# VHH binders against Gliding motility regulatory protein (frzE): the designs that were tried, part 1

No score or structure here was measured in a lab: all are predicted.

Target 1, 240 residues: Gliding motility regulatory protein (frzE), of Myxococcus xanthus (p18769r270to509)
Amino acid sequence: DISNEVREQLDRVESDLHMLRDDAFRFVRRNDDGINTLHGNLAKMADHVAEARLVPLSTVFDAFPRAVREMSRTQGKEVDLVIENADIGVDRSMLGDVRDALVHLLRNSVDHGVESPDTRQQLGKPLNGRIRIRVRVDGDMLHIEVEDDGRGIDPERLRQAAISKRLINAVQAAALSEREAIELIFRPGFSTRDQVSELSGRGVGMDVVKRKVETLGGSVGVSSRIGRGSTITLRLPQSL
Unless a header shows other numbers, all headers, positions and changes below count from the first letter of the chain; antibody chains aren't numbered by Kabat.
F, E and O are the ipSAE of ESMFold2-Fast, ESMFold2 and OpenDDE, as the mean of both directions, binder to target and target to binder. V2 is 0.75 times the mean of E and O plus 0.25 times the DockQ between their complexes.
[cut] marks letters that were taken out.
The coordinates of atoms that the task and the answers printed are left out; those that the model quotes come from them. Centres of patches stay.

## First folded at step 1 (VHH)

Design a01 (framework vhh_4orz_3)
Fold by ESMFold2-Fast, scan of step 1:
Structure a01 (fold): chain B 240 residues (1-240), chain A 122 residues (1-122)
Amino acid sequence: as target 1 above (240 residues)
Amino acid sequence: EVQLVESGGGLVQAGGSLRLFCAASGFTFSSYAMAWLRQAPGKRREWVALITSGGYTDYADSVKDRFTISRDNAKNTVSLQMNSLKPEDTAIYFCARDLEYYDSSGYYEDYWGQGTQVTVSS
């Protein structure tokens, strides 16, 4: 006969089992929350370790004001250099290649981009040219922009130059957009290496800069407006 | 259309003088550096002289102190005054416009003229 005492005992056992079940679910949830927290902390630690491997671009940029002043003096030009976000870091292993690319771009802007003071005066521009280096981060990529307020690039003149250098024919040249025509500057053979030696040399062509940047997993872009200047953009992985 | 037309070449005796002219059209002449180059038969092209848009000049060692480059922006003309000519100066002389498109590889000439023959007799 099942008495009230046995029924009360069974009711207590059933209640205790329900409480144990609820406690178990709470412990499982707390353990899952703990694992998620550990994963989050490990990810943050890994991010901090990765960031600690980066070297500020200022270690490269700090030499540039003097270099630009020297380049400008050699060409009889006055150029102001502005550098933005030099504190952004890049992988130490890339630092030398980034330096070499940027020195080449600065030399291009001083030697070929920025006009002489006499020409700038005739064009109604400030006598001092301006070069700006700007660094931005987009996800895991760095964007380093080198901008000048110089003569700019004429897409039609680049088309004609490429035809004259026999890199493309007239039909191919006419089919290029303005941006594609400007990007002809990166074509192998747009500059001739033989003439570099004959004319005292001025370094390596933009095709070499593009090749180095692509080897690092990056890309190079250009934008220009005739008479208003040009911007060369290096897109590079921040870490290798 | 960019066009460069050289003139003033000819036959001259060693120690003599000659003046070359280059008439430019189809571009804003005052905004470009201009150069003179020369090529003798069977030899590599040789840079001779450069004048920048700002008027700064440079010369190859072989012609320094003998040749003078000048420009007239009102007439779109670049000139090369050649003094104390030597038989070794015998070549076809080319006028060239400097490359202005951000390439510092030292390629200064994006357009060349047809050239003018200079012959220096011994």
Scores: ipSAE 0.000, ipTM 0.131, lowest interface PAE 10.8, mean pLDDT 77

Design a02 (framework vhh_4orz_3)
Fold by ESMFold2-Fast, scan of step 1:
Structure a02 (fold): chain B 240 residues (1-240), chain A 122 residues (1-122)
Amino acid sequence: as target 1 above (240 residues)
Amino acid sequence: EVQLVESGGGLVQAGGSLRLFCAASGFTFSDYAMAWLRQAPGKRREWVALISSGGSTDYADSVKDRFTISRDNAKNTVSLQMNSLKPEDTAIYFCAREYDILTGYYDAFDIWGQGTQVTVSS
């Protein structure tokens, strides 16, 4: 019937208008909700950034006792690891680089620093080697010290190694102080064999550690005495 | 099995001479620098003499011109000729194989022998 067709057409027009109104209101509400969500996310992000920038170094250090134990077993050595002030915080963005540097230092201490048990017995040292990680805050800077009681670094052998690798000549080597000779470990190209041995899972040289730390606005130091061991110090900004 | 065995120590009067020997086994001897170190009573070990795989020698100032290090690659031995001995040279003398620092930053000696006692009387 004609009245039924007219009503059906009016019902369709009314339905279409309701759909357009609902779509418009949903679009406006979704855009308004989107703007409110964006503003909420920006505010939460600003608050979260301020709160989450510093994390405790224990986040990195908690894995080290197991790692040192595994490294020690592989080398046939017994090594005691002592960690001091692990609760001190560092910028979250630096954790990966700090972890990588410290793992490399721990591996070097276990593999090269700490003598075999037989050698330690002959030297009158405790059979167990000792590695100490010590964290200290000085102003805006973190000092992370990795100390071992191993054989130490011989500055005269480092001079000779640098000459043999053609990194410096004999005149340059003779002019270096004892401290400067020990710092040769940071020279680019000093550990070229480590890079060639990547397939064996060998680490990168100390020049890479220095570069990473310097990129973070820090510095690296070394101190050593033959027969007493070595201390590598990472100096890093606590926040960026 | 890697071994270093020292011999030739003993009692000698001041101004006398001794020759120490180190027999190496279990590794390619000709590829390594060899060293002599000593430990006096109550003191830490100190380096005395070094001979490279190529035969170049180096000495601590305290023994220079008195001691001579040499090697025999055919017999896998390193020797230390000690002349004009002084009471201060009294120590246990150790033979050591030098560590290759190309893969690490510690420049030290691995594989230490049992040592041989040298006593210089006044």
Scores: ipSAE 0.000, ipTM 0.159, lowest interface PAE 11.4, mean pLDDT 77

Design a03 (framework vhh_4orz_3)
Fold by ESMFold2-Fast, scan of step 1:
Structure a03 (fold): chain B 240 residues (1-240), chain A 121 residues (1-121)
Amino acid sequence: as target 1 above (240 residues)
Amino acid sequence: EVQLVESGGGLVQAGGSLRLFCAASGFTFSSYDMAWLRQAPGKRREWVALIYSGGDTDYADSVKDRFTISRDNAKNTVSLQMNSLKPEDTAIYFCAKDYEWLGEDYYFDYWGQGTQVTVSS
């Protein structure tokens, strides 16, 4: 049978085991916290070094007003370009890829987004279309928004196009949300433009933009309202 | 000027229900997608529900089948019906318009002040 002395010993053993367990967990937690702090400090040092290599996006953007004017003239459209926060910097090694992506976005807005002057007049819009490039920093990420006040993206038209191109079937198309349907613009082979762009010497598609941005460790987003325009956002690490 | 005003928050027991409201002004409400986001203490803001201008809805996996988002375009109001509430639903809930879908994430530019929801364990 179990004596009072044995009960007391068992209680002591349980208390000691509890204490040892708590001490072990505190030791592991302290070590994890220390390692996380060191990792964070290394990341901050890397970010500081990378920031020292940043160059302003105006290096890329300064050519855009002229480029948009030429694109617009070629399409018989009138487009005003507004650029905000061009002084924000990006890693020098990314400039070429950022330029290529933005040129494709600007061409997409001129070619597909902004309506002809006649169409805009019929819709009660100003004859001149508007494209805005806005840069903002969110933590260690850079957001470059390209917005137009054009026709917007019609999710139903995209669903139909994807079915016609045999990228998805009717059941799959019907299951897509409006957002997912709009996201179809980024799928390889989805481009609605048949003709190779004279300005680029190749086909223009949002899948090209997505690939370039993803190569830089970023992502691409879209927001659109039918008849009111579209915004394409490039999310990029400010430093590589 | 865009203005979003949330209401309907409060204290509720686990398993209970609450209905949140967002009154919108300063923009053409029917033309914009509307969303509900939440921020729990010490955590990042997360999206919970989205209603498109066309009426379709999307939900985060954590709230799917428990929450229902709806809109009333005549009253410029978006609502969130929250059922089967759990302690982990405790957060400040925000109404938002105008979003950017960036791969796996939504980024919202226009925010209300928020309404506190506390679910007792």
Scores: ipSAE 0.006, ipTM 0.347, lowest interface PAE 10.2, mean pLDDT 80

Design a04 (framework vhh_4orz_3)
Fold by ESMFold2-Fast, scan of step 1:
Structure a04 (fold): chain B 240 residues (1-240), chain A 120 residues (1-120)
Amino acid sequence: as target 1 above (240 residues)
Amino acid sequence: EVQLVESGGGLVQAGGSLRLFCAASGFTFDDYAMAWLRQAPGKRREWVALITSGGSTDYADSVKDRFTISRDNAKNTVSLQMNSLKPEDTAIYFCARVDYGDYEGWFDSWGQGTQVTVSS
């Protein structure tokens, strides 16, 4: 026989168990909220640390106007440099490679891209050449465009040069689009035969630029029109 | 050795058409891009059109959609079809061989030119 006293004790035990269970659920929820807040704070701290590693590209670009002016004067050319969005940041660890790549591109534009004032006058162009550096961010990728209004690249002459250098055969050359033919400038065997720059006393190889950018997890693009100029685009992760 | 000889110039009324020809000799024509330039009296020479050896074309903004450059590799000939001519198109027209130079020049050879006169 179960007495009323024993049944009342069972009812109290059930009530106490319900209360302990509710307290446990509240404790777990409070700890879950605390853990979720901590996890969220860690993610935000990681973002802040990543942003703290970014340095404005102006750190690199501020020296370029003077450098381009000196390069241009040495070659008897007049070149204007325009820089857009220099305040956009890049990972500090990448600055040296980005600077080196851009210096190669600027020197190539001055030495080989931009024509002499006399030639530009014959072509109906402004006497002063123009180089434009434009920076933009697309998601987690940084795009740096280096544009000149110089002589551009002749895709057919590049096809023939590649055949002469035995990098490709005539059938392969004929199958390339104009863009693909222009991209031959990035081939290692093609670049090793480029003319040496009078400004640096060394060859300016586009394969070097491509390799530097690729080691950073990026890519390089080119667009050009013969007589109108060239644009080299560096696509880089904004942070490593 | 390189020779370029232009022909086809003349007098034409505004809105009319002319076709210029350039006969090339003394080089491997198929390997070179070719261009047309013009020079009006008392003005500097300006480029108007080019065609690569692969057949790609480009034009100065002033002549775009009015002029068409073409080539015949079998005859070593470049031509310039000029439509909707304007008085401002009055100039001596020169055929030129395009050379991809590193330090100077864009054109390494051109001919004597052919006169085009567009009357209002």
Scores: ipSAE 0.006, ipTM 0.344, lowest interface PAE 9.6, mean pLDDT 80

Design a05 (framework vhh_4orz_3)
Fold by ESMFold2-Fast, scan of step 1:
Formats: C-alpha cells, sequence, structure tokens
Structure a05 (fold): chain B 240 residues (1-240), chain A 124 residues (1-124)
C-alpha cells in the first residue's frame, strides 16, 4: 500500500506539472493585459510546483524497521526503532541524499552506539536498545533527529585522538569545551580509517554525513552523554 | 552468546614467527572492530593492533612493521601474524571486539568482548 501511495503521488505530480505547463502556455499565447491577474496566476502556479515537489519522509523511513532488524541481527543486538512525524514532506530531489545520510546514522547507532545485550545488562539498562527518529519543521527548515540510548561519545578520547593524529595540539585540545570536543567527529581526517564501507566501497563516517548535508544547504549537530546515548540532528531545507 | 577464542600461542626463539587466531561465535568479525591487546608479566594490558569493520588496520609503534592483523570473513576469524619476535613480546595475547569506535588510540575500556588469552613466550 505504500507503493500504491507513492504511485498515486507520482501520477498526481505528473498531472500537476502538465497542467502547469498548459496554463503557462495559454497565458503567453493570449497576450493578456491583466497584469495583476497574471502575477496572481504565476504565484499560484509556483505554489503548485512547490507542492508537487514535496514527498513524505515515510517514503524513506518505511524501509528502516527492516534494515534496523537486519543490522541488529548481524551484530547480535536487540534494537527497537521508533519513528515520529514520518508524514512531513521533503523536496523529492533531496530524497536519495537524505536516505543515505540516515542509513549511515542508523548503522552508526546499531554498530557503534547501542551496546550488546550482555553489556547493557551489566550496566543496568534495558536489554533492547532504542533508536528514535524524530522529524520537526522550524520555519522553512526540517530537523531530523536520530537518537540512541547507547554508550555515548567520550570527549576526552576524541581530544586524545585528535592530538595523536596531529590535527590539533594539546593546548588547543584542552581549550575545547565538551561539546566542541564531541564535534571533532565531523573534522576532515578524523575518521579516515573507516571511509570505506564493508561491501559497497562507499565512504562512511560522520564527516561524510556532514558533507552530504552541507551540500544540500543544511547543517549537522551532535549531542551525547557517556552511558546515556547520542543524538545526531540533521537540519535541512524542506524545499530547494 | 558472544565468544572469542584465541589459539596459536606458544614458545618461540627470538627472531622467530607465530600466527595467532581468534575465532568468533555469536557475531560477525567483518561487522565489528577487532583488536589484539597483550599483557606482559607485572604490567597493564596494552593495545597492539586493530582492524576496523571497513578493513583499515593500525598498529602500536612497538610492533609496527613486524606484526600484521587480518581477517577471514568466510571462517569468521581474525589473525595476528607476528614476525621478528623479541623477548619483549612475551605476554598473554587477547582478542577483543568493540561495539563503538570513538578514537584513534583505543584503550582496554573500549572493548565489550574479550577472549581468555593465549600465552606467547619468546626466549632469547
Amino acid sequence: as target 1 above (240 residues)
Amino acid sequence: EVQLVESGGGLVQAGGSLRLFCAASGFTVSSNYMAWLRQAPGKRREWVALISYGGSTDYADSVKDRFTISRDNAKNTVSLQMNSLKPEDTAIYFCAAESYYTGEYLDESEYDYWGQGTQVTVSS
């Protein structure tokens, strides 16, 4: 049924685009002297085109429960995925890049964030890990949050890693706030060892996610607490 | 249950070679960060070598150019080829796996799963 909904949306978009083209041609051909009416009609046509370009994020998210189950099974982990506000739309032209970024974040949460059931039991956590995807609209921007309740990110280890890689010196590292230290994961060259995925040969890591999102005119944020988990936030234009 | 089992340790003369194996059950080595750490008599455990799930490798300075870490996805194993062994390499060698890689130089607290260890003794 999701495939039928996508087909119906595509058919509607195609029909809407044909109507828009026909309307534009008729206005040009008529040599209309009603300037205010023409401007009003052009604005309505522009709104119609903008509406025709948005697709629900459920188009991307519907595959994620199965993907997370497969990732979890491979790792010997149990993970619950919760998705909120999947009905919010995004520009069709961005869909593939959004999907790829989110798949990277989900894989990061399953493979690296969420602890094994044995480790979680030892720490007094629920055996099942939790990943939450939450979408919200703020003006013309979308915020997509991917949150896990896993082990979190240690800012001190990131400081030491950056010093060891000669990306910053000890004085610079000591001057970073906890938040700034966690943001080192986005620095080019910080995660060079893991830039090749297991089977596809595609680059992985948080610097890749950041570059993809920035190419779309957006930004990426991170928050994390050791033992409590991590949240990665993608901020993206809803339309281009 | 996740288990790591090491094998291949033993007694060897200085300048000799040994190959250690780590057999994993309950998870896939190609989907995890896998490492070798060692503990010499009276010392703390130290990291020796790492292979990421992406296949990238890293080594401690003390073993660089002498040791090689690799994995066999079909057999679900990780191995450590140790060449030009020195008496200073004498230690119990542990296979370890971690669920989240956060830094360049990993300490023992990064690892969620550990094997029982295998003894390597290098005589002078």
Scores: ipSAE 0.005, ipTM 0.132, lowest interface PAE 12.2, mean pLDDT 77

Design a06 (framework vhh_4orz_3)
Fold by ESMFold2-Fast, scan of step 1:
Structure a06 (fold): chain B 240 residues (1-240), chain A 124 residues (1-124)
Amino acid sequence: as target 1 above (240 residues)
Amino acid sequence: EVQLVESGGGLVQAGGSLRLFCAASGFTFSNYEMAWLRQAPGKRREWVALITTGGYTDYADSVKDRFTISRDNAKNTVSLQMNSLKPEDTAIYFCARVEYTYDSGTYEYTFDYWGQGTQVTVSS
């Protein structure tokens, strides 16, 4: 019977296709495993070499002019970035955390620090905002300063924000010095954006930046002058 | 040829433990932050745990104090120790390399490479 012969042939073809597909996947996986093992061994060697050496911070800073330009366009602002002493080196294992902290600080300066061109003109400031990154070495510690010439931080506004967010009460807020009030930006929950999605993890606030720096054995500081700008300082060991 | 390969998944009873492993290759592992994410059937993929190059760790509230992420730069591995497992932890668990991006001034963790995942099933 032709009908039965056709069915038998189709069943055989289906079985052969399954076997061929399984063999192809097995071959690709086996070859990928071998290649992955080789790449893993080469990566380990590269990691040991990289960890044995300090790398210049210019490795991180070279991307910042473009990043600041992109951030500025998004906010409708004009910002000039000046970087000083980019040739100073840092332990390669810290590079990612340093980059991420600095990018967050640059974003804060563009988003919250630097005023719009119209506002700057009304205040008698240059139309373009200025952000300066300055690196210094003191003993075995790096000091990385991110300074802007923007609106500055108002301690009274921070006190009010902290009360509104239920982080402290009015009595506690009134007891804070101006410096302590400004340091509220580092409090957990003060300005964090906790968004979790399938494509993005979570937003990073100043509290996370502070914790990342502290994990590296460093510290973070802030100084500000209303109407004249803010400086955030990262203090980090040069090597881990 | 960035590759991430997860292992250690399986079936476990509620209250039990599993340890997941991720073997990384094709990049300088010590230069990247690593994460674990999971996806339950019919749900969106969600972040579970993060470890940075300097050793900072962070966790989703749902797994805090139960899961521990760690890394071994000499072996190019990241692992996730999962204790006190609950049926709601049932998901495919993915190892991912962390990237950062900006959109409308928002700084967020994003992921540029993923493994194929390992299935974790927690019964009763």
Scores: ipSAE 0.006, ipTM 0.315, lowest interface PAE 10.3, mean pLDDT 79

Design a07 (framework vhh_4orz_3)
Fold by ESMFold2-Fast, scan of step 1:
Structure a07 (fold): chain B 240 residues (1-240), chain A 123 residues (1-123)
Amino acid sequence: as target 1 above (240 residues)
Amino acid sequence: EVQLVESGGGLVQAGGSLRLFCAASGFTFSTYWMAWLRQAPGKRREWVALIDSGGSTDYADSVKDRFTISRDNAKNTVSLQMNSLKPEDTAIYFCAADSPEEWLYELSRYDYWGQGTQVTVSS
């Protein structure tokens, strides 16, 4: 009869519609899964490309043991250099500026930080001075610490020097915390500015180091204790 | 050997003038910052005038507009012209040299000092 034929026809149409719906859902899911897989692959490829732009800091640090030995012998000092985490990478475009900044810090530690062997003996310190370069990553920033076990920085002497050179007055100097007083090393006017000689390249002030690091989007910190040494920290973006 | 030798001190009346000289030897004078400091009887040493390696000058408020510091790199000398002298300017005047190469950890006030020259201003 026509009634049974119409019912069977409706049942087939409903079944066909359910199959079409399921096929459409599977097609959309397959396309969504394909897009998600593509996004995942692109992200991994971008990470691999970004990582390939980084060069190990050992590329810079490998020359430092010899450089420190040469510097220390010129000053009649014995200095041991320890380098930690030299395998951490940095953007290739930053290598020259990082090298220049670190060479300035190493020279300052050898020439001014570490005491003579005779002075170290009188103070009960090991005869050999120690400089440590330590690299660490904190989020998206790279921290390079240059630490020495030398004489340290006297905040009172820095206050006096700043007053003497009229960079600040006595009231301003007295208002500075110990840390703020030590940070005076980064002030313009603590170095020779107007005369350029070959010797001035060796005596370049810490304000130059600060400006160079800031140009790279970073910052410089200092901590020190009289008789126990100083630590200069360079904070830099790992990539530009 | 590094030496700083002062000259030109003496006795003058209030309102008078003196010129102090400092002859430097044994270091690269042209790269050094040069200063004059003074120590009055029973008082601490105080800074008076500074001239940097480029010739820029600075002065203590007590001597501003009265004293002039200058340098001659060809002769390795620094001088202090003192005008309108007052009895309170009576002191031993010291020449001192400061090297930016050695300032960071051994901040000894100045790397090198002269022996001083006496200036006495009578009322």
Scores: ipSAE 0.000, ipTM 0.124, lowest interface PAE 11.5, mean pLDDT 79

Design a08 (framework vhh_4orz_3)
Fold by ESMFold2-Fast, scan of step 1:
Structure a08 (fold): chain B 240 residues (1-240), chain A 121 residues (1-121)
Amino acid sequence: as target 1 above (240 residues)
Amino acid sequence: EVQLVESGGGLVQAGGSLRLFCAASGFTFSEYAMAWLRQAPGKRREWVALIYTGGSTDYADSVKDRFTISRDNAKNTVSLQMNSLKPEDTAIYFCATRPYSSGWYKDFDYWGQGTQVTVSS
């Protein structure tokens, strides 16, 4: 039968087409599943490597209570240190630079921020100064604040100091906004040996803190009120 | 609204010179400090030069005495004159400012798209 031969040929063609389609689908799916699995595994490995590199800031902060007590004794001051959120992690490779920057900020607060007990008594403040280190995360950035309740920063005195150090003239100084005047603490050459305590040893100023933080891809902020204290904020990437 | 547009980059031989320009808009230019920053391939951004509202300037040690920053308040422009260029100066150069204060002394809040500088040896 011609009709039977035609039906058998059609049935075989249909079966062959279904088999080819299924084989092609399985091949494509197998390759797609392999690629998706590879991408997923690489992402998980990257996450595991990144997580393994983060170290809690407590590894840096654990030494600070003792350091602040020694700084305070050297300066004849009483200082209370409060640390918040020390369990937040940072890239292990950054620990040394973060420690160095924070030690400098703590030294600055003890040496120049916090007044002597006698001066604090005269101003109606508690005899013990207060320094707070507070850590928080904002997206992929880490914010470390070092706050003191000391004398604060006087923009007019900074303008005069910059003129005296020949960094700027009187016309230039008068043209600085209050914010720009406070930011003079970060200018190269602004700190002097007279402003550096024996404790620092290296003559490190706020310009060095700024440069170290910038090298890590971060930034430094300052806010201050005369008689109420200062806050220096380090903004750093949490991972490199 | 704040816009910073850099220009003047290009390819130059070691020892050559380039002058970069930045056109600023969307803020009261004369009231804010202006800076140049750069980013080399695979490295983080670093500041290069800073000019304050009164004309005072600061420079990174790596470019001191070779680069000069200047501003023109009438044209809302900041310029960077780069002399004695070295292969190490190869980077994308960015104009930056901080027109709205957040209490931060970071290199700057607002950055342009950048202009490529390539120094061949």
Scores: ipSAE 0.005, ipTM 0.239, lowest interface PAE 10.6, mean pLDDT 80

Design a09 (framework vhh_4orz_3)
Fold by ESMFold2-Fast, scan of step 1:
Structure a09 (fold): chain B 240 residues (1-240), chain A 122 residues (1-122)
Amino acid sequence: as target 1 above (240 residues)
Amino acid sequence: EVQLVESGGGLVQAGGSLRLFCAASGFTFGDYAMAWLRQAPGKRREWVALISSGGYTDYADSVKDRFTISRDNAKNTVSLQMNSLKPEDTAIYFCAKTIEYEWGSYTEIDYWGQGTQVTVSS
């Protein structure tokens, strides 16, 4: 049995405790919201610092028009190079690997992609071939596309080449889709290294380009249509 | 204008080690892949090791796991660490400036030095 005055005092204490508990829960929630805000601001600051480290791809691309002109003249071809969005930046530490990869892709387009002027005339194409380098940013990833309007990649020729090189057997080759067959260019051992002489060595293949890009946290893709050309896409983190 | 100067060659016993150095000048060193080639008496010049401008390395099967190529872009040098040397490694070793090309193409030797003699005795 409890007196009314003692009951009123206990009711006051209980009310005060409830208010204190509610205040504590609001304080914890407010602190969690503050921590989340600080975490978000820190992530944005880290992104800004990473972006401040970026170098325009034009530092790599500026040499390419001359290089493509020299490559094409040696082959008796006329090639126009178009570069889009060269002002987009990439982490300075990746610049050498990006340059290496792009030089390989440009040489591939000139040597294997673009047809001779006589062949292009017979196919009803403009006599001058076209190579386009397009840079695009998608979120935190950089996409560099190297596109040519050349002969394209024949998946059947790649199947036969892989069988001839003993990389796969005829049953395995027949089971590949068109896209999978085209992706054989990235398979280790597809490029030849049989003979190295004082005048020529077998260069790095697309397997090496793919490996370099993958070590940087990226990926490489290919798309092609016979008679219409090929596009190789390098997908790289813009910052490391 | 382009100059490559090799050093570090000499006479070693089988199972020994040597480190070759190449000092480069007259070009933007960091922009080019570098290679080591060798030529044994009466044989053709043979590729040994490659290092890209970005630091990717590749080796001939005959030297894989025994030789290591490295570069120092600040000093314009490329080096070849040669371990577990065999008499058949006896050759003149050449440093080379290269241009790397796509599959179905080749690595072109743009310039190479005078070489340094390596002799491995049995």
Scores: ipSAE 0.013, ipTM 0.142, lowest interface PAE 8.5, mean pLDDT 79

Design a10 (framework vhh_4orz_3)
Fold by ESMFold2-Fast, scan of step 1:
Structure a10 (fold): chain B 240 residues (1-240), chain A 123 residues (1-123)
Amino acid sequence: as target 1 above (240 residues)
Amino acid sequence: EVQLVESGGGLVQAGGSLRLFCAASGFTFSSYSMAWLRQAPGKRREWVALIESGGSTDYADSVKDRFTISRDNAKNTVSLQMNSLKPEDTAIYFCARGSWDYDEIYGLSMDVWGQGTQVTVSS
């Protein structure tokens, strides 16, 4: 069954190349959109007296409706994006890392989380997928939630994928709680081959999101239910 | 019209066996991966077994060495042989078209589903 193994390897290589190409293309477009939006917003703010060192998250979020629309069109999907509390501020020095992390999360939700229209119809879901970004302040911490109503993350499949990728052995995998199994998505080397992250210069996968957030003094959380969707929560200091 | 129809479910005593069938129509069956998933009362749906277009198979750890997935491309059928059944295997079993190759992080990469067939395992 060398032929079947070769077909599998070719399919994986082809899939990885498509992801690389799509990620690079999306990265370039998102970066251009982000720069244009940032310049526009900074110009508008230049005439105001600012005592606070915080920049509103709308500076980042204003580019997202267009980005999600373009991602959705590429995948043949219809996705509704809802953004709540965009006026909450964050330290200017964190803005680029927050934008990059959220772009990764939106890409993952559109490309992998949200099902095709046909699959959603078969599952009795609304034809349009839904992604919600919600911002909340809790004391000195900022919580940014990215929620989708997609296929969800399967903890059993994650255990098996981690064993297959040699990140953990079968005994270790069996010992993980469902929450711990879902958190495997943040492990280095889980989401992609080395060449994928090197090509973009920004990296790909959920380990990149975790690294950026932890560098800012924050943490990431995940909750998911198969068939019902996923929520990724970024917890960040509001100021550095 | 693309459709999947499951059959072969029923009642069985613990330690017994059942074979489920899925009849596919309306697409080039041999070109697609096929999967079995199950949903127990009050539980989340979970993946059980996958067979690729080339014949490679994969199984959830909970059913490995007890269940066998197979396909017959001439008859457009995928089957699940279930041995050494446990009460915990009680669920509605679904046939689905799709692949894990791209969406392993997000679990189910399925675009066509059957209506399901009930399997009940008594103690």
Scores: ipSAE 0.005, ipTM 0.162, lowest interface PAE 10.3, mean pLDDT 78

